Miniprotein binders against q9k998. Designs and how they scored, part 31

Target 1, 230 residues: q9k998
Amino acid sequence: MAKEPLIRVLLIEDDPMVQEVNRMFVEKLSGFTIVGTTATGEEGMVKTRELQPDLILLDIFMPKQDGLSFIKQIREQYIDVDIIAVTAANDTKTIKTLLRYGVMDYLVKPFTFERLKAALTQYEEMFRKMQKEAELSQDSLDEMIKQKQAQANMDDLPKGLHAHTLQQVIERLEELDEPKSAEEIGRDVGLARVTVRRYLNYLESVGQVEMDLTYGSIGRPIQTYKLKQG
Below, E stands for the ipSAE of ESMFold2; O stands for the ipSAE of OpenDDE; V2 stands for 0.75 times the mean of E and O plus 0.25 times the DockQ between their complexes.

## First folded at step 15 (miniprotein)

Design i6 (at its last look DockQ between E and O 0.50; V2 from the best seeds 0.00; counts 0 for: pTM E .783 < .8)
Fold by ESMFold2, look of step 15:
Structure i6 (fold): chain B 230 residues (1-230), chain A 117 residues (1-117)
Amino acid sequence: as target 1 above (230 residues)
Amino acid sequence: TPELEDLIDRLEKMIDLLEEKLERAEKNPDDPEEVKRMLWVIYMLASLIRYLLEEAKSGDPEAVQRLKDLVERIRDLIKKIKELAKRKGDPEAIRELQEIEQLLSEIQRELQKMEQS
């Protein structure tokens, strides 16, 4: 009857015996299905685009194709797929590179069924949690759209926001002559950065405040806020 | 069950392939990576067999017997590979054999518990 969707797995493994073992391991787990298998990274790129898997189980050390190059291409092309890496080497340089590219886990050959089961079980728990959080976020977005169309008022504030504090934030924003960060606004009204951000996010959601990215002389852009001027 | 029977069939075929590869490796020892790859596969297969034995122990005596037979075939493979690895002087293969022997010992202990009960 109704079941959770299976997690779709692409196997990329050059050695046909290791490939068959990995197939048996994954097929033993009830939450997963194998949608394809390939022996090279080149074929893996094609199949990733074609099949749109949720997860790739990737052997890093393929003789004809470097699996690390495959991960690099996936990330450089902004393909949104999760990767669990399989490696023959346990050196720290390789592991640091894999972590930098954001793999979900890495397995050193040879590994046990129990080790792969643990990795995939952990992945499934994360996968299902993120699906639930995404669904809740969509429901919240749909409700905000309905409220904007129905004209919101101050008495309908989200849980955890207070009308007096919201008014203080609005009054500070009205006094600004240039956009300011949540930290700067919070310092002026005596609120922690995370608290004032909740009020700014609400004001943005109802169309009273706009957010911009401001680039300083150093590194990362900073989010700044101001009242919409009309 | 059909799923368990399919897995055991596939395990048997993999062991057949390993036995064939070992015969070729004994005749043509100029491929040093072949032993390492066989050991990797054996280690992974043995771990799945251990898991399946635990699942089958309370209700599927035919599956238990087939898995037990596979463990004995793996033990024989390991004995042959151990002698091959000693002749080649491959210390990494010898260390991997020790890990496999530990896993096989755990499997044999589980089998003995099932036979007493």
Scores: ipSAE 0.719, ipTM 0.847, lowest interface PAE 0.8, mean pLDDT 79
Fold by OpenDDE base, look of step 15:
Structure i6 (fold): chain B 230 residues (1-230), chain A 117 residues (1-117)
Amino acid sequence: as target 1 above (230 residues)
Amino acid sequence: TPELEDLIDRLEKMIDLLEEKLERAEKNPDDPEEVKRMLWVIYMLASLIRYLLEEAKSGDPEAVQRLKDLVERIRDLIKKIKELAKRKGDPEAIRELQEIEQLLSEIQRELQKMEQS
């Protein structure tokens, strides 16, 4: 079997230790090769033109250059390169801007090896599919979009949410015959109401949980949660 | 594998650098961002160590031991950083530390399962 060509990656990260860790992560994965590293977006632009990478792993919060400006410049010049953004911020405004610039994925610092592996694996699947097919069917496009959405849902746990705890909350929700409050769910899983509510709000945001308002006899409506029946 | 050995060597070097940085940070408390960056690196390294331990279950006892030693070094680093963060009253660092401590607890559970098998 002809060895598929390795995906050529440029790393743009100002912190040399973070850059080294990112290198270690990427190099642990098969199918990728780091063709260069830069500490600035300016140097990154030079190396992008020189090396013509397939993918840039970009820190968007570099002190000297706004990574958003880098992405904008790449797109304005019609440089055919994919970008995975690395961010210290999870603010909706930045995320929306990144999405508008057509980033492939975004990773919130700190991220695990598994989260980067997931992002790069999905990217590779897309990359290889686009290399093999001159034209994509609607079904093929829909599958690619769904994969992006599914992985964004599992790996982009908002900062301070943990996969294990999420799984515990899901398992408890699966056992519910009736919608329960965050306080009741929290008591059942041994978590504070505020903590459980963060997981429930996340699950609601990804469409896995339905929130209902129950008007009890006393004052304020209580939010109750259940799994959406597919 | 030579690749695994090289990767463990790189991990050891990174932890050495973190220990040196921590010693500097203890002497010069004025850069909260440096501590934050250290915590990020530690988190990322710990995640890689977890992954490598899972892979190494297949029969490199030396590599497993080296990785265990790195986990202990990280635990000691986290303890020192936690003490520093408490002295400074840095709630953000305390939150990041809790995430790392959770990850270390997961690693410890995996190690215990390996020892029982």
Scores: ipSAE 0.761, ipTM 0.899, lowest interface PAE 0.6, mean pLDDT 84
ESMFold2 (binder alone), look of step 15: mean pLDDT 76; pTM 0.747

## First folded at step 16 (miniprotein)

Design j1 (at its last look DockQ between E and O 0.47; V2 from the best seeds 0.67)
Fold by OpenDDE base, look of step 16:
Order: sequence, then C-alpha cells, then structure tokens
Structure j1 (fold): chain B 230 residues (1-230), chain A 88 residues (1-88)
Amino acid sequence: as target 1 above (230 residues)
Amino acid sequence: TPELEDLIDRLEKMIDLLEEKLERAEKNPDDPEEVKRMEWVIYMLESLIQYLEEEAKSGDPEAVQRLKDLKERIEDLKKKIKELVKRS
C-alpha cells in the first residue's frame, strides 16, 4: 500500500524552546512532517510561498508581529494553506477573528501534547477525507462541523470539567434517539447527575446541546438534553 | 525504539537547558516573560513525558526509567519556577 503522503507542516514560533517543543510534539505524530520553521510572520510568508505547506502551526502571540495580520495576508492572497493557531489569549474577540479567517483550530498556551495530538489527528482525518473525496456529502460536512465544534469546546472547559469526560458525555448524546435527563445520561456514562449536569450546561452554553423541559404529571419539570441538529 | 530514544535525548537536552536558564534566573531575576515562557515549556514537556510513560509501560524498561527520571526533574523544575514566580 503506498504510504499516504505526510502532511507538510510549517511551524511559526518566535521562542526557540517553544519551537523545539512543538517540533517534538508534531514529530511524534506519524502523519506529519515539519518542512520548515520560522521565528517571524514575515519569514513565515516567504517560507509559505517557497515550501507550500499543507498546514501552518502559527503562534499568534508573537511580541513583534500580530499573527492575525499574518492570517489576513494569507487569506487576502488566496494561499491554499490550512492554519492551526496557537494563542496565549482565550478572549472571545480573538477567537471570533480566528474563526472568521477560517482557522482550522486554535490552541491556548500552554497546551498539552494530547491537545495538539487531538487537533492534528482531527485535521489529518479531514485532510485525508478531502483528498479521497472530490465532493463532500452533506453528512460528511455535518460530521466535520460537529467535530470542529466539539474540539473548540474542549479547550475552553470551565474549571473542573475534563475533556475526556466531556467526550464521554458527547458520545452518549450522539447515540440518543430521544432527549434524556442528566440522571439518565449520568447512569449511562457512570457519572453523578450533578457532574453530568455541569457538562450539559456547558454544552448548552456553547450551543451544542438543546435543553427541553418535560413536565411530568407529578413533580418538578425534568430537563432533557439532546445534541442540536445543525 | 530509536525514535523514542532520540526523543528522550531531546527531552533531556531541553530539561538541561531549562535547569541552566532557571539557575540563571534565580541569581538574576530576568524578564518576567522569560519566566512565563519557561513555565509553559515545563508544562508542555511534562505532558509529553507523561504520554510517553503511558505509551512505554509495556516497552523498554530502560526507556521507562529514563522517562521517570525526566519526570522527577520536571517536577523539581515546576517547584523552582513556582517559587521564582512568587518572588517576582
């Protein structure tokens, strides 16, 4: 079987230690190769044109250069390259701007190897799918959008929520034919109602879950939850 | 694997560099931004070491031991950097 071509990554990071760590992280993943590194967005633009990477891992928190300006330049020039942004800022304004420029994902510094692995694994899945399919079905597109939304939610987890537990709750919600209570979901995933409710409230707050109120004949209304069908 | 050994060697070099930088920062309180960057690097390296330890549990005992030693060094760095941040 012809080895699938490695995804070509350009790393833009001004700190040489952070750059080396990012290199070690990416190189641990078998689907990727770093074709270049730069310490500035100006050099990054040169290397992007020269190397034609598939993906840029971009630090947008460079002291001397607004990484947002780099992304803007890439998009204004219609350069066909995907961008995963690395940021020290988790502010909604920056995130909204990144999303508007079609950033694939964003990582908040400091990030774990597991978080980068998740981002790159999802990117690889998308990348390989787009290579194999000339046209995406609506179902395939919906799946990609859902995955992107799920991942964006894992980084901004409120204090005391865990990505793994969030994923378990999401997976259970994906299997639901009918809206279920936090107690039912909790029983299914082995979590306390109060714990599951925190995850469900989070998912509701980010627009991934719809909450409905079921009024039984006797007692307090029961909140039921389902994934929002996009 | 040779790839794992190479990665462990790179981790050791990074930790050595951090230890040297931190010792310098303890003697001469440098830029708070540099301290923050070191804290980030330590956090990131810890995450990779933890992942490699989990992956290597059934692997080469020597690699596992090296990763444990690195983890101990990272924990010491975390303590030192935390103390430095409190003094700044």
Scores: ipSAE 0.752, ipTM 0.911, lowest interface PAE 0.6, mean pLDDT 85
Fold by ESMFold2, look of step 16:
Structure j1 (fold): chain B 230 residues (1-230), chain A 88 residues (1-88)
Amino acid sequence: as target 1 above (230 residues)
Amino acid sequence: TPELEDLIDRLEKMIDLLEEKLERAEKNPDDPEEVKRMEWVIYMLESLIQYLEEEAKSGDPEAVQRLKDLKERIEDLKKKIKELVKRS
C-alpha cells in the first residue's frame, strides 16, 4: 500500500510561544510536515522561494511586518502556495480582505487544536482530490464536458470555498476574451492551481462555467474554462 | 508512546515558561500585548492537553496522569491571567 506524500508546511509566526504551539498542533496531525519556520514576513518570502511549501500558516498581525502585505507579495509574484491565515482580528473588513487574496481558511486567535485540525483536515481532502483530478485521462476529461448544468446559489457554497474568492474567479472569467486553463486563470488572479480548480470545478458543476478542451497541433488537450453565456 | 511523551515534555516546558512569565508580569506588568499573547497560548495549550488526555485514556495511564497534572497547572494559570487582564 502506497502512502500519500506529506503536505509541506511553512510556519510564519513572530511570537516564539505561539510558534511552538502551532508547531505542536501541526506535528500532531498525520499527512503534514513542517519544512520551515520563520519569525518575519521577509524571512518568510525567502523561505517560501527556497523551500517551495504547499501551505503556509501565516500570522497576519506580526508587529514588524503586516501579513496582508506578505500575501499581496505572494500573489503579485505568482508564487504557487496555499495560505491559511491566522488573525487576531474578527472584523468583517479584515476577513473580506483575506478572502479576496484567496486564503484557504482563516483562524481567529486564540483557536483550539480541534479548530486547526478541522481546517487542515479539510485542506488535505481538497489537496488530495485536486492531485487525483490532475491525473485524469483524455476520456475522463471528455466525461467532465458532458455534465449537466444547474444554477448556483452563492450563499450555499461547499465547505472550503469562500464567496469572496469565488467572486474573484468569476470576475476574472468575465474579463476573458477566450477560454483559459486553470493555471492561466490562477496566474491572473494570484491563486494556486489547486485552489483555482476547486472554484472552477464548483462553477462547472452548477452550470455557470463551461469547460472546453483546447487542442494544439500535437499532444494532449488542455482543459480551458470560460463563463457560460446563458 | 514516545511521540506522546515528547509532546507532554514540550507542553510541560511551555507551562514552566508561562508560570515564570506570569510571576514576572504580576510584579511588573510592562506589556499588555505580552499578557494577551500568554492568554492565547494558555487557551491553545489547554485545548491540546484535553485532546491528548482523551486520546491517551484507553492506552497510556501514565500519560493520562501527567496530562491531568498539566491541566491543573493550566487552571491555575488561567486564574492568574484573568486577574492580570482585569487589572490592565
Scores: ipSAE 0.735, ipTM 0.893, lowest interface PAE 0.9, mean pLDDT 80
ESMFold2 (binder alone), look of step 16: mean pLDDT 81; pTM 0.774
ESMFold2, look of step 17: ipSAE 0.723; ipTM 0.892
ESMFold2 (binder alone), look of step 17: mean pLDDT 80; pTM 0.762
OpenDDE base, look of step 17: ipSAE 0.750; ipTM 0.910

Design j2 (at its last look DockQ between E and O 0.45; V2 from the best seeds 0.68)
Fold by OpenDDE base, look of step 16:
Structure j2 (fold): chain B 230 residues (1-230), chain A 88 residues (1-88)
Amino acid sequence: as target 1 above (230 residues)
Amino acid sequence: TPELEDLIDRLEKMIDLLEEKLERAEKNPDDPEEVKRMEWVIYMLESLIRYLEEEAKSGDPEAVQRLKDLMERIEDLKKKIKELVKRS
C-alpha cells in the first residue's frame, strides 16, 4: 500500500525554544512532516508561497506581528492552506476572530503534547477524508463536526476532567474581581471543592490560573485562584 | 527505538538550556517575559516526557530510566521557576 503522503507543516513561532518544542511535538506524530520554520509572519508568508504547506501552525502572539493580520493576508490572497492557531490569549474576541478566518483549531499556550496531538489527529482525519471524497455528505460533515466537538472534550483534559466543567470553572474565574478559594468557586459553579480543585490545579499547570496563599485569621493558608492577567 | 533515543537527546538538550537560562535569570532577573516563556516550555516538555514515559512503559528500560531522570529535572525546574516568579 503506497504510504499516504505526510501532511506538510509550516511552523511560525518567534521563540526558538517554543519552536523546537513544537517541532518535537509534530515530529512525534507519524502523519506529519515539518517543511519549514519561520520566526515572523513576513517570512511565514514567503515560506507559505515557496513551500506550499498543507498546514500552518501559527503563533498569533508574535511580538512584532499580529498573527491575525497574517491569517487575514492568507485568506485575502486565497492561499489554500489550513491554519491551526496558537495563542496566549483565550479571550472570546480573539477566538471569534480566529473562527471567522476559518482556522482549523486553536491552542492556548502553554499546551500539552496531548492537546496538539488531538488537534493534529482531527486535522489528519479531515485532511485524509477530503483527499478521498470529492464531495462530503451531510452525514460525513456531521461526523466531522461531532468528532471535532468530542475530541476537543476528551483528549485535552486529564482523566476525570470534562471540557464543559472546565469551561464553567473558567467562566467563573473570568468573573472574579478577587482571587477565590476552590470552595468558593465550587459553591458558585455547583461543584465539590475537590472537583474544582482538580480543574484549578489543571489550569494552574497550564499557566492560565495563578494560585495565591491567603492567610486568614485561622492558622492554615487558604489557596486562592485567579486567572493570570495576560 | 532510534527515534525515541533521538527525541530523549533533544529533550536533554532543551532541559540543559533551560537550566542555564534559569541560572542566568536567577542572577539577573531582568526579563519577566523570558521567565514566562521558560515556564511554558517547561510545561510543554513535561507533557511530552509524561507521554513518552507512558508509551515506553513496556519498552526499553534504559529509555524509561532516562525519561524518569528528565522528569526529575523538569520538576526541579518547575520549583525554581515558581520561586523566581514569586520574587519578581
Scores: ipSAE 0.763, ipTM 0.915, lowest interface PAE 0.5, mean pLDDT 85
Fold by ESMFold2, look of step 16:
Structure j2 (fold): chain B 230 residues (1-230), chain A 88 residues (1-88)
Amino acid sequence: as target 1 above (230 residues)
Amino acid sequence: TPELEDLIDRLEKMIDLLEEKLERAEKNPDDPEEVKRMEWVIYMLESLIRYLEEEAKSGDPEAVQRLKDLMERIEDLKKKIKELVKRS
């Protein structure tokens, strides 16, 4: 069985010694990988867009840009990233503000490895649960749509058409963002143009595929196909 | 196990750095915030060392010995920092 994908972490911490300790703490945990480190919130914004981390471990008290401003900017720009905040003081007003901005957890410096491990372990459990729920929802919907698009029973197919091959053609059509020719579709699914056209003609006859003619400046018009949208 | 050895090597390097910085601070005490930050780092390193020692206890006596040696250096650093803060 393949291992779960690593949770990609960006560290934002201005002190080199604290940064290295946080790196060691995170790297000790098997479910996480550090994809970048920065010393300022400004660099953090750039790296967040470039690296698209899953999680940011953010020091709130940085000289050039405080971490609250960073979090506010992340939320205002609708950047979909989780944040665990690190703070030097256990200030009630700051903590309430962090919670209002939707941070996953907060840690007060100095913190133990056990405290960070607990925060990240809890985060990983939630992250994996949400990922699995999303996959099941997408897979179930995708499978239902594919089954609906392949409405014909195997016994009802015209002579010479195979249900497995029909499914492959339907699946390729579902992936298209614009109409394509039979030759292009056949190249992608490993079928000769004549064979693919037989399946496409069937799908058009049962109302699941549209055929259009595309005209160029010169040459013959090209027949292109896409799924018919109800 | 190779991951543990690499982590111990990095812990040792960080402790080397702290010892160097503290020696300089004892000669030229000039920044109480830097001393406070060293104190934080020592506390955090201590927690990782204790965790790794317990994890290694049943299967890697060489790693346990290295971690115990690092802990002794941590305790020395804690004493030196406490004395430095007291004089300020």
Scores: ipSAE 0.748, ipTM 0.901, lowest interface PAE 0.8, mean pLDDT 80
ESMFold2 (binder alone), look of step 16: mean pLDDT 82; pTM 0.786

Design j3 (at its last look DockQ between E and O 0.50; V2 from the best seeds 0.70)
Fold by OpenDDE base, look of step 16:
Structure j3 (fold): chain B 230 residues (1-230), chain A 88 residues (1-88)
Amino acid sequence: as target 1 above (230 residues)
Amino acid sequence: TPELEDFIDRLEKMIDLLEEKLERAEKNPDDPEEVKRMEWVIYMLESLIRYLEEEAKSGDPEAVQRLKDLKERIEDLKKKIKELVKRS
């Protein structure tokens, strides 16, 4: 059987140590090869044209360069390349902008090997499917979308968070008409406040939950949580 | 495997570099961004070490031992970086 061609990856990362770690992460996966690395978006644009990578792993939090501007330039030039964004920013505005530019995934720094593996595995599955199928059925599209949603929830969980429990917390948050405290959410889902708070802090850290401070009668602010409205 | 040994060697080099950088940062704490980057790298490396350790459990005992040693070094780095961040 002809060995399927490796997915060609360009790394754009300004920090040499982070770049090396990203290299090690990608090289641990058998479906990928790094065809180049750059420390700037300008050099990245040159290398994208020269190397014609299938995928760019892009740090959008590079000093002096807006990684969003890089993505914009790629899209404006109709360069056929997929982008996974790496960001230190978990703000909804940045995420929405990335989604609008059609990034495949986004990773919040710092990310685990497991998180990158999940992103790249999903990408590979999609990439290979699109190579084999000239047309995708609705069912195939739905499956790809579902996989994107499911794995974003499973592999990135900090130690002692569980996907099932995260899903319960998310489902409860989706049903909220008003922001609730971790204690209230915990009562609703049958979890301890401390446990729910860990999930809420995680969801806040990934930009899915908004935390607000409500001042009760006792003068101590209560943290309340809701899903970030799209 | 030669691949695993290569990864362990690369991890060791990264940890050596982090130790040297951290020692410099402890003497000259003036770059909070560098400290933050180091903290990220330590976090990322720790994840890879854990993954490799789980893969290696049924395999090469020497590789497993090397990964354990690296894990200990990472834990020490994590303590040092946390102390440095608190002083910043």
Scores: ipSAE 0.768, ipTM 0.915, lowest interface PAE 0.5, mean pLDDT 85
Fold by ESMFold2, look of step 16:
Structure j3 (fold): chain B 230 residues (1-230), chain A 88 residues (1-88)
Amino acid sequence: as target 1 above (230 residues)
Amino acid sequence: TPELEDFIDRLEKMIDLLEEKLERAEKNPDDPEEVKRMEWVIYMLESLIRYLEEEAKSGDPEAVQRLKDLKERIEDLKKKIKELVKRS
């Protein structure tokens, strides 16, 4: 109805200078508003409940309480909030733990405005997409289920086939106005005919592609392929 | 714009604070963690100043000049902090 609502951000950062810079970075982005700032994880937990933010920008390494404990408490208490973590260094153990607790992104200090802008822009795109999909009916849920089924099929590839290449072939097939030969498809995606045939044979074997004989003006049939749309 | 002027004023305040802190650290360099945090803040502020320079260059020559002046002060801070770190 109105312009899209601002994403509400809570900052958790113990150093006053770093806190002010993070505030300036976030406030420069038009899709976001800061609803609170805290210097500790304990205050952060209280403010999270009070303010109900959409996103927390959390500094992991705070002297009084580590940010990992904060994230653990958020997840254990089933508080529905997204977290972008800020870390002091490339600590593989800490990063693995952050990923296990489902943070949206992580930034290594020091970071540029451009890096934060990129992370928040990507987050905003996801946030807006999820809001739009939540406003839709059961059809949106059914589409998500179909995407998971398609991903499972991509994850279950025969040896010698690569997911990225298969996706290229599928995307080209989706663009076709009419069935095309393996040679034609290969030229469009920059792949050898033999390579494309391997992927088309796989797609036919799993029921996603139909092969047919098409008669052209030269009078000889050519094997052509299209996505099965039934 | 009023928003851009607010950012420039806040940047200036942060740079004033950094200059004061660095002057004190040059006299009594006994907190390496504070020096490291100043390095982080300087690096982060520099990136925002560059972004604002590009944003302002087509429409606000006074803002561009203020940002250029702040950028020069940032470069001076970087030189001084390098000298401080070498001494320690």
Scores: ipSAE 0.760, ipTM 0.906, lowest interface PAE 0.8, mean pLDDT 81
ESMFold2 (binder alone), look of step 16: mean pLDDT 80; pTM 0.756

Design j4 (at its last look DockQ between E and O 0.49; V2 from the best seeds 0.68)
Fold by OpenDDE base, look of step 16:
Structure j4 (fold): chain B 230 residues (1-230), chain A 88 residues (1-88)
Amino acid sequence: as target 1 above (230 residues)
Amino acid sequence: TPELEDLIDRLEKMIDLLEEKLERAEKNPDDPEEVKRMEWVIYMLESLIQYLEEEAKSGDPEAVQRLKDLKKRIEDLKKKIEELVKRS
C-alpha cells in the first residue's frame, strides 16, 4: 500500500524553546512532517510561498507581529494553506476573528500534547477525506462541522476542567437514551458529582448539553442532562 | 524504539536548558515574560512525558525509567518556578 503522503507543516513561533516543543509534539505524530520553521510572520510568508506547506501552525501571540495580520495576508493572497492558530489569548474577539479567516483550529497556550494531537488528528482526518473525495456529501460536511464545533468547545475549558475528562463526559452523554443526573453520570464515568457538574455546566454554557429539572415527589428537583440534538 | 530514545534525549536537553535558565532567573529575576515562557514549556513538556509514560508502560524498562526521571525533574522545575513567581 503506497504510504499516504505526510502532511507538510510549517511552524511559525518566535520562542525557540516553544518551537522545539512544538516540533517534538508534531514529530511524535506519524502523519506529519515539519518542512520548515520561522521565528517571524515575514519569514513565514516567504517560506509559505517557497515550501507550499499543507498546514501552518501559527503562533499569533508573537510580540513583534500580529499573527492576525499574517492570516489576513495569506487569505488576501488566496494561498491554499490551512492554519491552526496558537494563541495566549482566549478572548472572544480574537477567536471570532480567527474563525472569520477560516482557521482550522485554535490552541490556547499553554496546550498539552494531547490537545495538539487531537487537533492534528482531526485535521488529518479532514485532509485525507478531502484528498479522497472530490465532492463532500452533506453528511460528510455536517460531520466535519460537528467535529470542529466539538473541538472549539474543548479549548475554552474553564480553569480546572480537563479535555480528557470532558471527552469522557461527552462520550457518556452520547450513550444516554434518557437524561441523567450528574450523580448518575458521575458513577458511570467514575467521577465525583461535583466534578461532573462542572463539566455539565460548561457543556450547557456552550450549548452542547440541555439541562432539565425533574421534580420528584419528595425532595429537591434533580437536574438531568442530555446532549442537545442538533 | 530509536525514535523514542531520540525523543527522550531531546526532552533531557530541554530540561537541562530549563534548569540552567531557571537558575539564572533565580539569581537575576529580570524578565517576567521569560519566566512565563519557561512555565509554558514546562507544562507542555510535562504533558508529553506523561503521554510517553502511558504509551511506554509495556515497553522498554529503560525508557520508562528515563521518562520517570524526567518527570521528577519536571516536577522539581515546576516547584522552583512556582516559588520564583510567588517571590516576584
Scores: ipSAE 0.754, ipTM 0.912, lowest interface PAE 0.6, mean pLDDT 85
Fold by ESMFold2, look of step 17:
Structure j4 (fold): chain B 230 residues (1-230), chain A 88 residues (1-88)
Amino acid sequence: as target 1 above (230 residues)
Amino acid sequence: TPELEDLIDRLEKMIDLLEEKLERAEKNPDDPEEVKRMEWVIYMLESLIQYLEEEAKSGDPEAVQRLKDLKKRIEDLKKKIEELVKRS
């Protein structure tokens, strides 16, 4: 079988002995590789951009650099990296703050190899599952679009909508070269604007119609609708 | 295996370093935070040694013996740390 890609880990830990132990712990696990180590959060930011790790193992309470500030910067800059926090603090306030910043797990020093193995094993399971879901999501989305384009789901219409009227609206949308307003579509199919809007809102909610704002020279923007393109 | 032997070599080097640092701290204890960090490292190393010993048990008797020797050194370090903490 083809070898799965290794999860790329950046270690941020200021104490060289703790850093070396963390390296040994991570390197014992076959699904992971350490791509860099740093002693400060500032260098951690540089290395994160440079190396683009999948996961950061971050010591929160470094004497020269506040690890919480590092996490805050990562999230504020929308850098797409997962974080497992290492902390000396067992207080609930710190833990709640870490969880609010979306860390994958937290470890209280000192921790055993078994504890880190559990955290990384859980992370690897999630990491591999997310890759699989991304593949299936694209396939599933393609199938959904194909099915909806070929056939409207008439069995699940909301109260007050009728299948024949819905079909009239869909047929008119299929004829459009450009987006049109509810008023324009309603005129074409013989329906009041309010009635047509109910059908258009339904079609938008099920992903078959796209609504855009068309800006005129005067007044407020006009809502226009078109059939969604694949 | 080469990977296991490399880990055991690195564990041994860490234990060498801890023994050196503790001997200095026994003579001149000027940094209580360093002692606390050594205590943490000893605890963490012990957990890895125990894990590797169990993993190697059925297939690598030389590695098991090396890990048992390191485990004894860890126990001695734990005693030294306890004595050092008592001194204040």
Scores: ipSAE 0.745, ipTM 0.899, lowest interface PAE 0.8, mean pLDDT 80
ESMFold2, look of step 16: ipSAE 0.736; ipTM 0.893
ESMFold2 (binder alone), look of step 16: mean pLDDT 80; pTM 0.763
ESMFold2 (binder alone), look of step 17: mean pLDDT 80; pTM 0.766
OpenDDE base, look of step 17: ipSAE 0.750; ipTM 0.910

